# Designs tried in a protein design chat: VHH binders against (R)-2-hydroxyglutarate dehydrogenase (hgdH). Part 37

Target 1, 331 residues: (R)-2-hydroxyglutarate dehydrogenase (hgdH), of Acidaminococcus fermentans (d2rju7)
Amino acid sequence: MKVLCYGVRDVELPIFEACNKEFGYDIKCVPDYLNTKETAEMAAGFDAVILRGNCFANKQNLDIYKKLGVKYILTRTAGTDHIDKEYAKELGFPMAFVPRYSPNAIAELAVTQAMMLLRHTAYTTSRTAKKNFKVDAFMFSKEVRNCTVGVVGLGRIGRVAAQIFHGMGATVIGEDVFEIKGIEDYCTQVSLDEVLEKSDIITIHAPYIKENGAVVTRDFLKKMKDGAILVNCARGQLVDTEAVIEAVESGKLGGYGCDVLDGEASVFGKDLEGQKLENPLFEKLVDLYPRVLITPHLGSYTDEAVKNMVEVSYQNLKDLAETGDCPNKIK
Short names: E, the ipSAE of ESMFold2; O, the ipSAE of OpenDDE; V2, 0.75 times the mean of E and O plus 0.25 times the DockQ between their complexes.

## First folded at step 13 (VHH; framework vhh_7xy4_2)

Design w6 (from r4 with T28D; at its last look DockQ between E and O 0.93; V2 from the best seeds 0.74)
Fold by OpenDDE, look of step 13:
Structure w6 (fold): chain B 331 residues (1-331), chain A 121 residues (1-121)
Amino acid sequence: as target 1 above (331 residues)
Amino acid sequence: QLQLVESGGGLVQPGGSLRLSCAASGFDFSSYAMAWVRQPHGKGLEYIATISYSGSRTWYSDSVKGRFTISRDNAKNTLYLQMNSLKPEDTAMYYCARTIRTDEGYTYDYKGQGTQVTVSS
């Protein structure tokens, strides 16, 4: 089976190849994203395509795939919004996705951002890199063992984050829409209001539900401790960006770390050095460094996460090809 | 055996009120978020409201916000929906639904038989 893999970075290629040893596909990995007619046409002669985020399997590209004889459409992402699923089904494409990959990858990033903000390492290291070794008042920090950490969302990622903070000696409390059992040793489940009231650090690991809207609202922020740190490595839509900016500016928030932005496609993946950002909210966020730390959606940019994504995708393809179904079939 | 049994529906005039109940059995009710959904005749399923396991958090669709209140009594294994200021467009079959976690968010894995709400002059 010939498989075309889109958006493969150089550092990821060895993982794609290593994982393929078990499957024996004829794989071609390209750095290109599916975002043009030309990139869709690259699938000529291939039986399957493996997509990633920012690959757009829209009607046009799906028609091209159909014409070219592509049989399977896979995405190595949990999200599927980049695929016109209804039309793909209409065209008869079996599809599969990767529902989960390395909760540690995202959790560790969230913890890292929190710790950077807590210990002001971004600020400090940026200065020492310029050979300024003076110690100032801004560098004064709390120890995490003396902090209460609030975890909003106690799914797979949230639980790992909670475990990490607990391992560092923090008091960890969490909130979830469900009662989570078996976490008592490292996390106490409480109400959201209690999380907000008591937490020195809050990290968000909740899913975004359109009907529910943002979790981090003005009211949310108002209820937080003065000077508390907020981290969002989940979804940009979970946060009222303007409210967060105001909170940081006023000192209500001591810091904000994020790996996601609402509308991030406009900036992430681009070198915009020396340019003014089109989105004024993003410009303000950037200007609030070092109190605001932005990573460009790196949560899953780890060896383990990539391995998981690739392995699951290859398995999905195998299952679909052999049985016509798989556990991760897009329905 | 998991069961959700809705009750409290009926015919009401515009501006009227109803209180729906859902009796849950066959599972640990107090551990689950619960939701109300509705289906107008000839239309698809519409989300109305969700409540967390403890009842400490609630969410509403825009169409019912300010008019409907979701609540629960875990000791009684019962979910409630207080509906005030009812409108003709609220006419639908109302279902109690058990919410479960998915990789992308939440969904419903079980619904009751439903109770009919009709708002008409």
Scores: ipSAE 0.685, ipTM 0.880, lowest interface PAE 0.6, mean pLDDT 95
Fold by ESMFold2, look of step 13:
Structure w6 (fold): chain B 331 residues (1-331), chain A 121 residues (1-121)
Amino acid sequence: as target 1 above (331 residues)
Amino acid sequence: QLQLVESGGGLVQPGGSLRLSCAASGFDFSSYAMAWVRQPHGKGLEYIATISYSGSRTWYSDSVKGRFTISRDNAKNTLYLQMNSLKPEDTAMYYCARTIRTDEGYTYDYKGQGTQVTVSS
């Protein structure tokens, strides 16, 4: 099986090679994304492709793949909106995706942002990078073992976040739409109002459901403890960005951390140093550093998450090639 | 055996009210988020409302917000939908649905036989 893997960075190459030991594919990894006729034509002589979210398997590129004899379309992503699924099925392409990967990758980033805000490490190291070693009152910190941490969303990722904070000695409470059994050793499940009332740190791990709208609203923020920390590494649409900016400016939030923004495509992945951002809300968020920490959708960019995505993609290809089906087939 | 049994449908004039009930059995009702969905004749399923396992949080589609109220009584294993200010557009088969978590959000893994609501003058 000859497999072309798009959007692979040099640091990821050893993972692709190591995972292939158990499969034996003839792989070629390229840094390019599937986004032009020319990058689609790179698949000449290949049986399968592994895509990323920045790859566009649109009608034009799928026609090229069909002409070139590509047989299988895999994507190492949980989202599949970058593939014209209806047209791909019309052309006869079996397709598969990666619905689950390391929950630890996302949870750890959320914990990291929370701890940076709690212990003021971004503020302090920014100053020492400029040779200012004075200790001031803003650097005074509460230890996390004296904090209550609220986890909103107790799926796989939220449970890992709860476990990590518990291991650090925090009191951990959480809220979910479902009753979650088996978490009693590290998390007490409570109402959302109780999370808001009691938590010094709140981390968001809920899915975005369009019909439900944002979770973090002005009312949500008003009910939080004065000076509490909020972290969102889930979905940007869960948070009213203007409301968060107001809360940080007033001191209602002691800090805000995020790995996602509603409308993030306008800035993430780009070098905009020295430029004014088009979205004025994003401009204000950046200006609030170090009380606001922004990472650019980095949550799954880890050794284990990449390993999971690659292994599952290789297994999906094996299953499709041997049986015509797989558990992760795109319907 | 898992069952969801809807009742309370009927014929009502525009502007009227109905209260739907859904009796649940065969599973731990109080641990699940529950939903109402509807199917107008000749159309696909339309989301109406969701309620969390405890009843503490509710969500509504834009088409019914302010007119319909979802509620539950976990002691009676019963889900409710209070429907006020009914319009002809609300005419549909109404289903009680159990939700489950997926990797991308939520979906329905079981719905009942439905109860017909007809809003006509």
Scores: ipSAE 0.670, ipTM 0.896, lowest interface PAE 1.4, mean pLDDT 93
ESMFold2 (binder alone), look of step 13: mean pLDDT 87; pTM 0.873

Design w7 (from r4 with A35S; at its last look DockQ between E and O 0.89; V2 from the best seeds 0.65)
Fold by OpenDDE, look of step 13:
Structure w7 (fold): chain B 331 residues (1-331), chain A 121 residues (1-121)
Amino acid sequence: as target 1 above (331 residues)
Amino acid sequence: QLQLVESGGGLVQPGGSLRLSCAASGFTFSSYAMSWVRQPHGKGLEYIATISYSGSRTWYSDSVKGRFTISRDNAKNTLYLQMNSLKPEDTAMYYCARTIRTDEGYTYDYKGQGTQVTVSS
């Protein structure tokens, strides 16, 4: 089976190849994203495509795949919004996704951002890199063991984040839509209001549900402790960006760390150094450094996460090809 | 045996109010988020509201926000939907649904038989 893998970075290629030893596919990895007719046409002669985020399997590209004889469409992501699933189904494409990959990758990044903000390491290291070794009042920090950390969303990622903070000595409380069992040793489940009232650091690990809207609202922020840190490595849509900006500007938030932005495709993956960002909210976020830290969606950019998503994708393809179904089939 | 039994539906005039109830049995009610969904005749299932396991958080669709209130009594294993300012477009079969987590968000793994709500002059 010939498989075309889109958006493969050089550092990821060895992982794709190593994982393929077990499957024996004829794989071609390209750095290109599926975002043009030309990139869709690259699938000529291939039986399957493996997509990533920012690959757009829209109607046009799906038609091209159909014409070219592509049989399977896979995405190595938990999200599937980049695929016109309904039309793909209409065209008869079996599809599969990767629901989970390395909760640690995302949780550790969230913890890192929180700690950077707590200890002002971004600020400090940026200065020392310029050979400014003066200690100032801004560098004064709390210790995490003296903090209460609130985790919103106690799924797989949230639980790992909670465990890490607990291991660092923090008091960890969490909120979830569901009652979570077996976490009593490292996290106390409480109401959202209690999380907001008591937390020095809040990290978001909830799913985005369109019908529910943003979790971090003006009301959410108002209820937080003055000077508290907020971290979002989940979904950009979970946060009212404008409200967060205002909160940081006013000092309500002591810091904001994010790995995701609502509308991030306009900036992430691009070198825009020296340019003004088209989105004024993003410009403001950037200007609020070092109180605002942005990573360009790196949560899953780890060796383990990539390995997981590739292995699961290869297995998905195998299952679909052999049985017509798989546990991770896009329905 | 898991059961969800809706009640409280009926015929009301526009601007009227109804209170729906859902009696749950056969599972630990207090451990699950619960939702109300509705299905107008000839249309698909529509999300209305969700409430967390403890009742501390609630969510509403835009179509019912400000008019409907979801609540629960875990001691009674009962879910409620207070519907005020009812409109003809609210006419539908209303279902109580046990809500569970999925990889993409939330879904419903069990629904009741439903109760009919009709809003008409």
Scores: ipSAE 0.584, ipTM 0.842, lowest interface PAE 0.7, mean pLDDT 95
Fold by ESMFold2, look of step 13:
Structure w7 (fold): chain B 331 residues (1-331), chain A 121 residues (1-121)
Amino acid sequence: as target 1 above (331 residues)
Amino acid sequence: QLQLVESGGGLVQPGGSLRLSCAASGFTFSSYAMSWVRQPHGKGLEYIATISYSGSRTWYSDSVKGRFTISRDNAKNTLYLQMNSLKPEDTAMYYCARTIRTDEGYTYDYKGQGTQVTVSS
């Protein structure tokens, strides 16, 4: 079986090859994304494709895949909006995705951003990079074992974040729309109001539901402790960006960390050094460094997350090819 | 056996009010988020409102926000929908649904048989 894998970075190649030992596919990994007629035509002679989120399986590209004899469409992503699912079904393409890859990858990044803000390491190392070794009052820190950490959203990722902070000695409380059983050893489930009132650090791990709107609103921020830290490595739409900027500027938030932005496609993945950003809110966020830390959607860019995405994609293909179905089939 | 039984529907004039109830049995009601959805004649399901397991948080679709209130009584295993300022476009079959999480959000794994609400002169 010949498999074309799009959007593969050099550091990921060994993972694709190692995972293939158990499957034996004839794989070709390319750095290109599926985004033009020309990149769709690269699938000539291939039975299956593995896509990423910047790969667009629209009507045009699906028509090309059908003409070329591509039979299976896999995506190594949890999101599937880059695929025209209804048209792909009309053309008879079985499709599968990777709903879960590494909750630890996302949780660890959130913990890292929180700890950088708590211990002021971005501020401090930026100064020592310029040979300034003076210790100032801003560097004075509360130890995390003396903090209450609030976790908003106690799904798979939120529970891992809670476990990590608990292991570091923090008091951990959390909120979810469901009663979460089995967490009592590392997290006390409380109301959102209690998370807001008691937490020195709040980390967001809730899903974004359009009809429910943002979680982090002006009211949310008003109820937080003065000087608390907020981290969002979930989805950018969960946060009112203007409200967060105001809260950092006023000192209501002692720090804000994120791996996502609402409208991030305009900046993430691009080198915009020396340029004014078109989105004025993003310009303000960048200007608030080091009280604001932005990573450009790196949450799943880890060895374990990539390994899981690739292994699950290979297994999805095997299941589809052997039975016509798989647990991760896009319906 | 899991069961959701809606009641309280009927015919009402525009501007009127109705209160829907949903009796739940066969599962731990107080552990689940619960939702109301509706199906207008000849249309698909439309999201109306969701309430968290404790009742501490609620969410509403734009079409009903400010007019409808979701609530629950965990001691009675009952979900409610208070519908005020009813409009003809609120005419639909209304369903109580048990909400579960998915990888991208929420969906429903059980829906009752529904109760008809008709808003007409």
Scores: ipSAE 0.563, ipTM 0.853, lowest interface PAE 1.9, mean pLDDT 93
ESMFold2 (binder alone), look of step 13: mean pLDDT 88; pTM 0.887

Design w8 (from r4 with D103P; at its last look DockQ between E and O 0.92; V2 from the best seeds 0.73)
Fold by OpenDDE, look of step 13:
Structure w8 (fold): chain B 331 residues (1-331), chain A 121 residues (1-121)
Amino acid sequence: as target 1 above (331 residues)
Amino acid sequence: QLQLVESGGGLVQPGGSLRLSCAASGFTFSSYAMAWVRQPHGKGLEYIATISYSGSRTWYSDSVKGRFTISRDNAKNTLYLQMNSLKPEDTAMYYCARTIRTPEGYTYDYKGQGTQVTVSS
């Protein structure tokens, strides 16, 4: 089976190849994203495509795939919004996705951002890199063992984040829309209001639900402790960006770490050094460094996460090809 | 056997009120977020409201916000929907649904048989 893999970075290629030893596909990995007619046409002669985020299997591209004889459409992502699923089904494409990869990848990043903000390491290291070794008042920090950490969303990622903070000695409390069992040793489940009231650090790991809107609102921020740190490595839409900016500017928030932005496609993946950002909110966020730390959606950019995504995708393809179904079939 | 049984629907005049109930059985009700959804005749399923497992958090669609209130009594395994200021456009079959987590968010794995709400002068 010939498989075209889109959006493969050089550092990921060895993982794709290593994982393929077990499956024996004829794989071609390209750095290109599915975002044009031309990139869709790259699938000529291939039986399957493996997509990633920012690959758009829209009607046009799906028609091209159909014409070219592509049989299977896979995405190595949990999200599937980039695929016109209804039309793909209409065209008869079996589809599969990767519901989970490394929860540690995202959780560890969130913890890292929190700790950077707590200990002001971004600020400090940026200075020492310029050979300024003076210690100033801004560098004075709390220890995490003396902090209460609030985890909003106690799914797989949230639980791992909670475990990590607990391991560091923090008091960990969490909120979830469901009752979560088996976490009592490292996290106490409480109401959102209690999380907001008590937490020195809050990290968001909730899903975004369009109907529910943002989790981090002005009201949310108002209820937080003065000087508290907020981290969002989940979804940009979960946060009222303007409200967060105001909170940081006023000192309500001591810091904000994020790996995602609402509208991030306009900036992430681009070198815009020396340029003014088109989105004024993003410009403001950047200007608030070192109190605001932005990573360009790196949560899953780890060896383990990539391995998991690739392995599951290859298995999905195998299952679909052999049985016509798989556990991760897009329905 | 999991069961969700809606009740309380009926015919009301515009501006009127109804209170829907959903009796749950066959699962640990208090552990699950619950939702109300509705389906107007000839239309698709529409989200109305969601409530967390403990009842401490609630969410509403824009179409019902300020008019409807979702609540629950975990001791009675019952979900409620208080509907005030009803409008003709609220006419639909109303379902209670058990909410579950998905990689992309939440969905419903069980729904009741529904109760008909008709708002007409």
Scores: ipSAE 0.655, ipTM 0.871, lowest interface PAE 0.6, mean pLDDT 95
Fold by ESMFold2, look of step 13:
Structure w8 (fold): chain B 331 residues (1-331), chain A 121 residues (1-121)
Amino acid sequence: as target 1 above (331 residues)
Amino acid sequence: QLQLVESGGGLVQPGGSLRLSCAASGFTFSSYAMAWVRQPHGKGLEYIATISYSGSRTWYSDSVKGRFTISRDNAKNTLYLQMNSLKPEDTAMYYCARTIRTPEGYTYDYKGQGTQVTVSS
């Protein structure tokens, strides 16, 4: 079984090889993404491909895969919108994805951003990097054990974030559209209005549902405590970016952290140093550092997340090849 | 046995009102987000409205916003849809649906048999 793995970074290579011990595939890992005719043609002689979110399995590339004899399309991602699923089904491609790979990776990044904002470490270390060691009033911080932390979305990731903040000594409250059982030891489930009114820190872990629209609106922000911290490591569409910029500029938000942006493909993965960003909202967000922290979709860029993505993808391929089905089949 | 039983449909003139009910049984109704969806003749399912487990949050499609109100009574295990200012375009089979979490978001894992709403002169 020959497998072409796209978008593999050098630090990930040992994980791909170690996970393959149990499977014995003939793997080739390339740094390229599936995004051109030329990168699609790299699959000549391969039976299967493993994609990432920056890979685009559109009509053109799927046609090329069909002509080349590629049989299986796997993606080491939870999202599948980068695949033209209807066209791939018309061409007869079985497909599978990785629905969950490390809730801890995402939750930890959100907690990290929240704590950096609470303790002013981006501000402070930026100054000490310039040899300024004076202590000023902005560096004075509330300890997280004296904070209420609100978790919006109590799925797997949100529950891990709640557990981490609870372990740090915070009072943790949370909201979800479902009643969540079994969280009472570390989180009190409350209404969204109560999260907004009581929380010093809010972290967003809800899915984006197009029919429901954004979660963080101007009204959401207006109801938050003055000077509260907001973190979004979930989906960029959950947040009205212009509203957040206004809230940081006015001081309504004491800080904003994110690992995602609505329209992030225009900037993430690119070196744009020294250039004006074409999206004026992203330009404003960058200018608000260190009150705004942006990481470029790094939530799953960890040892455990990559290991799980790769193992599950290899297992999905095995299951598809042996039975025509797997638990994670894209239907 | 999981059941969702819709009622309250019927024939109504444009501008009229109807109230749909959905009786739920066989699961813990108060733990689930619930939805109304509809199927116009010859078309696929169309999202109408969603309500959170407690009733504290509601969402509506643009086509019904301001005219329809979703609500629930958790003590009676009943979901409601108040439909005002009905238009001929609202003619459809209306379904009560249970929402569940998926890795990608939410989906409907069960819908009832439906109740027909017809808006005609």
Scores: ipSAE 0.685, ipTM 0.901, lowest interface PAE 1.4, mean pLDDT 93
ESMFold2 (binder alone), look of step 13: mean pLDDT 88; pTM 0.884

## First folded at step 14 (VHH; framework vhh_7xy4_2)

Design y1 (from w6 with D103P; at its last look DockQ between E and O 0.83; V2 from the best seeds 0.69)
Fold by ESMFold2, look of step 14:
Structure y1 (fold): chain B 331 residues (1-331), chain A 121 residues (1-121)
Amino acid sequence: as target 1 above (331 residues)
Amino acid sequence: QLQLVESGGGLVQPGGSLRLSCAASGFDFSSYAMAWVRQPHGKGLEYIATISYSGSRTWYSDSVKGRFTISRDNAKNTLYLQMNSLKPEDTAMYYCARTIRTPEGYTYDYKGQGTQVTVSS
C-alpha cells in the first residue's frame, strides 16, 4: 500500500516512520500541500493520500486523483471542509478523518496562556529581553491556588484543562450545555452566570455551533469579574473580537489569550513582520501585547497530537482497505 | 427505547398563541440539551430554539426571537415551546429533538413524529 502524506514537517517525520512500524505501508512524506494541479500529480503511483487542512480536495484535484488511480483519501484533521465530500463520494472515494487527538495538547496551551497572563511572564520577559530588570507593581501576582478557574465547555479538552488547574490547586468550576458526569473530583459544574461571577480565569473549550452564536459577547464580558483573564483556544467564532479588545483597553479584562481568531486565515501561517495587518481588529490585538497573547493555531502541534493523528489515519486506511468501512469514515 | 412525543399543535389565527409540549422517555432527559426544529411543507428542517440541560441557557433563531420561548421541566421530562404572535410563516410541522455531543460539536440524533401548527385566517 503506497501512501503519500502531504504537509509533513521535518520534526514530524520520525513520528510518521515510527507509527508505520505497526502497519508496514510504503510511505512518502512531502512538505507540500494539496493546493495545485502539480501537487495533486505528486500522487502518481500512490494508492492513498493523507491530507491536512490546507490541502484542498476540490473537483480538479479529485479528478486528478481518480485518473492517477488513487483509491483512498484520508485526512489527519478533525475538520473535513477542505474536501468536496459530495464529489468525492460521486467518484467513489472512501474517506476518513481523525475526529479527536490529544486533548492534553490544547488544554496545556490554554493553561500556559492563562498562567503567563496571571504571572505576567510575557510582560516581564519582554522587558528583561531589553535588559530591564526592575520589578514593578504590575508584576505582583495572585497565586492560582487562590483563584477560581471557570471552564466553559466540559468536553474532553475542557475536562483536561479542569484537571490541570485542579492539580495546580485552583478552585475549578465549569459549564456545559450537557450534564457532565464523573468530574466531581476536580470540577463543580455550575451555570454560566456563576462561572462569570466567580472566575478569576475563564478558559473556553466549547464547540462553535452556528445556531448558538458566539459565547463571549459584550454581555458575557460585562458579567465577568473586573480584571479577570480570558483564554480561547477553541474556535475564533466563539468570541466577539471587538468586544474583547474594548474589554482589555478598559481594564475589564486583565488579559486575553488565544490560539484562534475569527478570520485567522488572513494572518496565521504567514510572515507579516513589518507590515500593517489588513484586519484592523487583528492589528489592535497585536498592539495589546503583552496583555493579549496570540499563538497561531498551535494547539495540536505537539508530539502526542501528531502521533494520534498519524496512528488513527494509518488505522483508518487499514480498516477501509480490509473491510470497506471504518469508524471514522467521512459520510 | 428513546421516545419524543410532541403535542399541542393546531389551527390558530394570525397573532394567536400556542404552547407545544414534548414528552421524553427512554433516556436521562435532564442530562441533555434539547431543541425545537420545524419543517414547513416542502422544505427542509429549520432551527427554532435550543435549551441547555438545566435550562440555564437558551438560544433562538432570528425568525422567532422575541416571540417564542423554549423551556423545560426536568421533573416531568417535558420540553416546551411557547409560541406567541404567530404568523402564517410559522406554519410547519414542529419537532422536538435531542442533541448529543459529537467530535465536531453537536448534532440531533433523534426527533419525534412532530405536531402540526397551522396559522391561517
Scores: ipSAE 0.670, ipTM 0.897, lowest interface PAE 1.4, mean pLDDT 93
Fold by OpenDDE, look of step 14:
Structure y1 (fold): chain B 331 residues (1-331), chain A 121 residues (1-121)
Amino acid sequence: as target 1 above (331 residues)
Amino acid sequence: QLQLVESGGGLVQPGGSLRLSCAASGFDFSSYAMAWVRQPHGKGLEYIATISYSGSRTWYSDSVKGRFTISRDNAKNTLYLQMNSLKPEDTAMYYCARTIRTPEGYTYDYKGQGTQVTVSS
């Protein structure tokens, strides 16, 4: 079986190849994202495609796949919003996704951003890199063990984040729409309002639900402690970007760390050094460094996360091909 | 056996009010987010309100926001929907639904038999 893998970076290629030893696919990995007719046409002669985030299996591209004789559409992501699933089904494409990869990858990044903001390491290291070794008042920091950390969303990633902060000695409180069992040793479940009221650091790990809109709103921010740190490594849509900017500018937020942006496809993956960003909100976010830290969607950019995504995807394909079904079939 | 039993529906004039109830049994009600969904005749299901397990958070569709209030009594295993300022377009079968977590977000895995709400002059 011939498999085209989109959006594969050079450092990931060995993982794709190593994982394939067990499966024996004829794989082609390309750095290109599925975002144009031309990139869709790359699937000529292939039986399956493995997509990633910011690959768009829209109606146009699905039609191309159908014409080309592609049989299987897989995404190595938990999210499937980039796929027109209904139309894909209409066209008869079996589809599969990766519901779980390394929760630690994302959780650890969130913790890292939080700690960078808390201890002002971005600020200080940027100075020392320029050979400025002076200590100033901005560098004065609070220890995390003296902080209350709020975790919004206590799924797999949120729980890991909670565990990490707890391990560092912080008081951890969390909120989820469901009652989560078995976490009492490291996280106390409370209302969202209580999270907002008590937390020195808040990290978001909730799913985005279109109907519910953003979680971080002006009201959300208003209820937070002055000077609190906010971290979003979940979804860009969960945050009112303008509201966050205002909060940082006013000092309501002491810092904002994010790995995702609403509309991130316009900037992530691009070298725009020395250029003005098209989105003025993104420009403002960048200008707020070091109060605002942006990573370009690196949550799953780890060896273990990539391995998991690839292995599960290969297995999904095998299952679909052999049985017509798989545990991770997109329904 | 999981059961959701809706009640409180009926005929009401525009501008009127109704209060729906849903009696839950057969599962740990207090641990689950719950939702109200409705289905107008000949149309698909629409999520209109969701409430977290503790009741501390609520979500509403734009169509009902400001008019409907979802609430719950975990001690009574009961979900409520207070509907005020009812409109003819609110006419539908209303279902109580148990919300579940999915890798992609939230959905429901079970809904009741429903209660009919008709808003007409």
Scores: ipSAE 0.607, ipTM 0.846, lowest interface PAE 0.7, mean pLDDT 95
ESMFold2 (binder alone), look of step 14: mean pLDDT 88; pTM 0.875

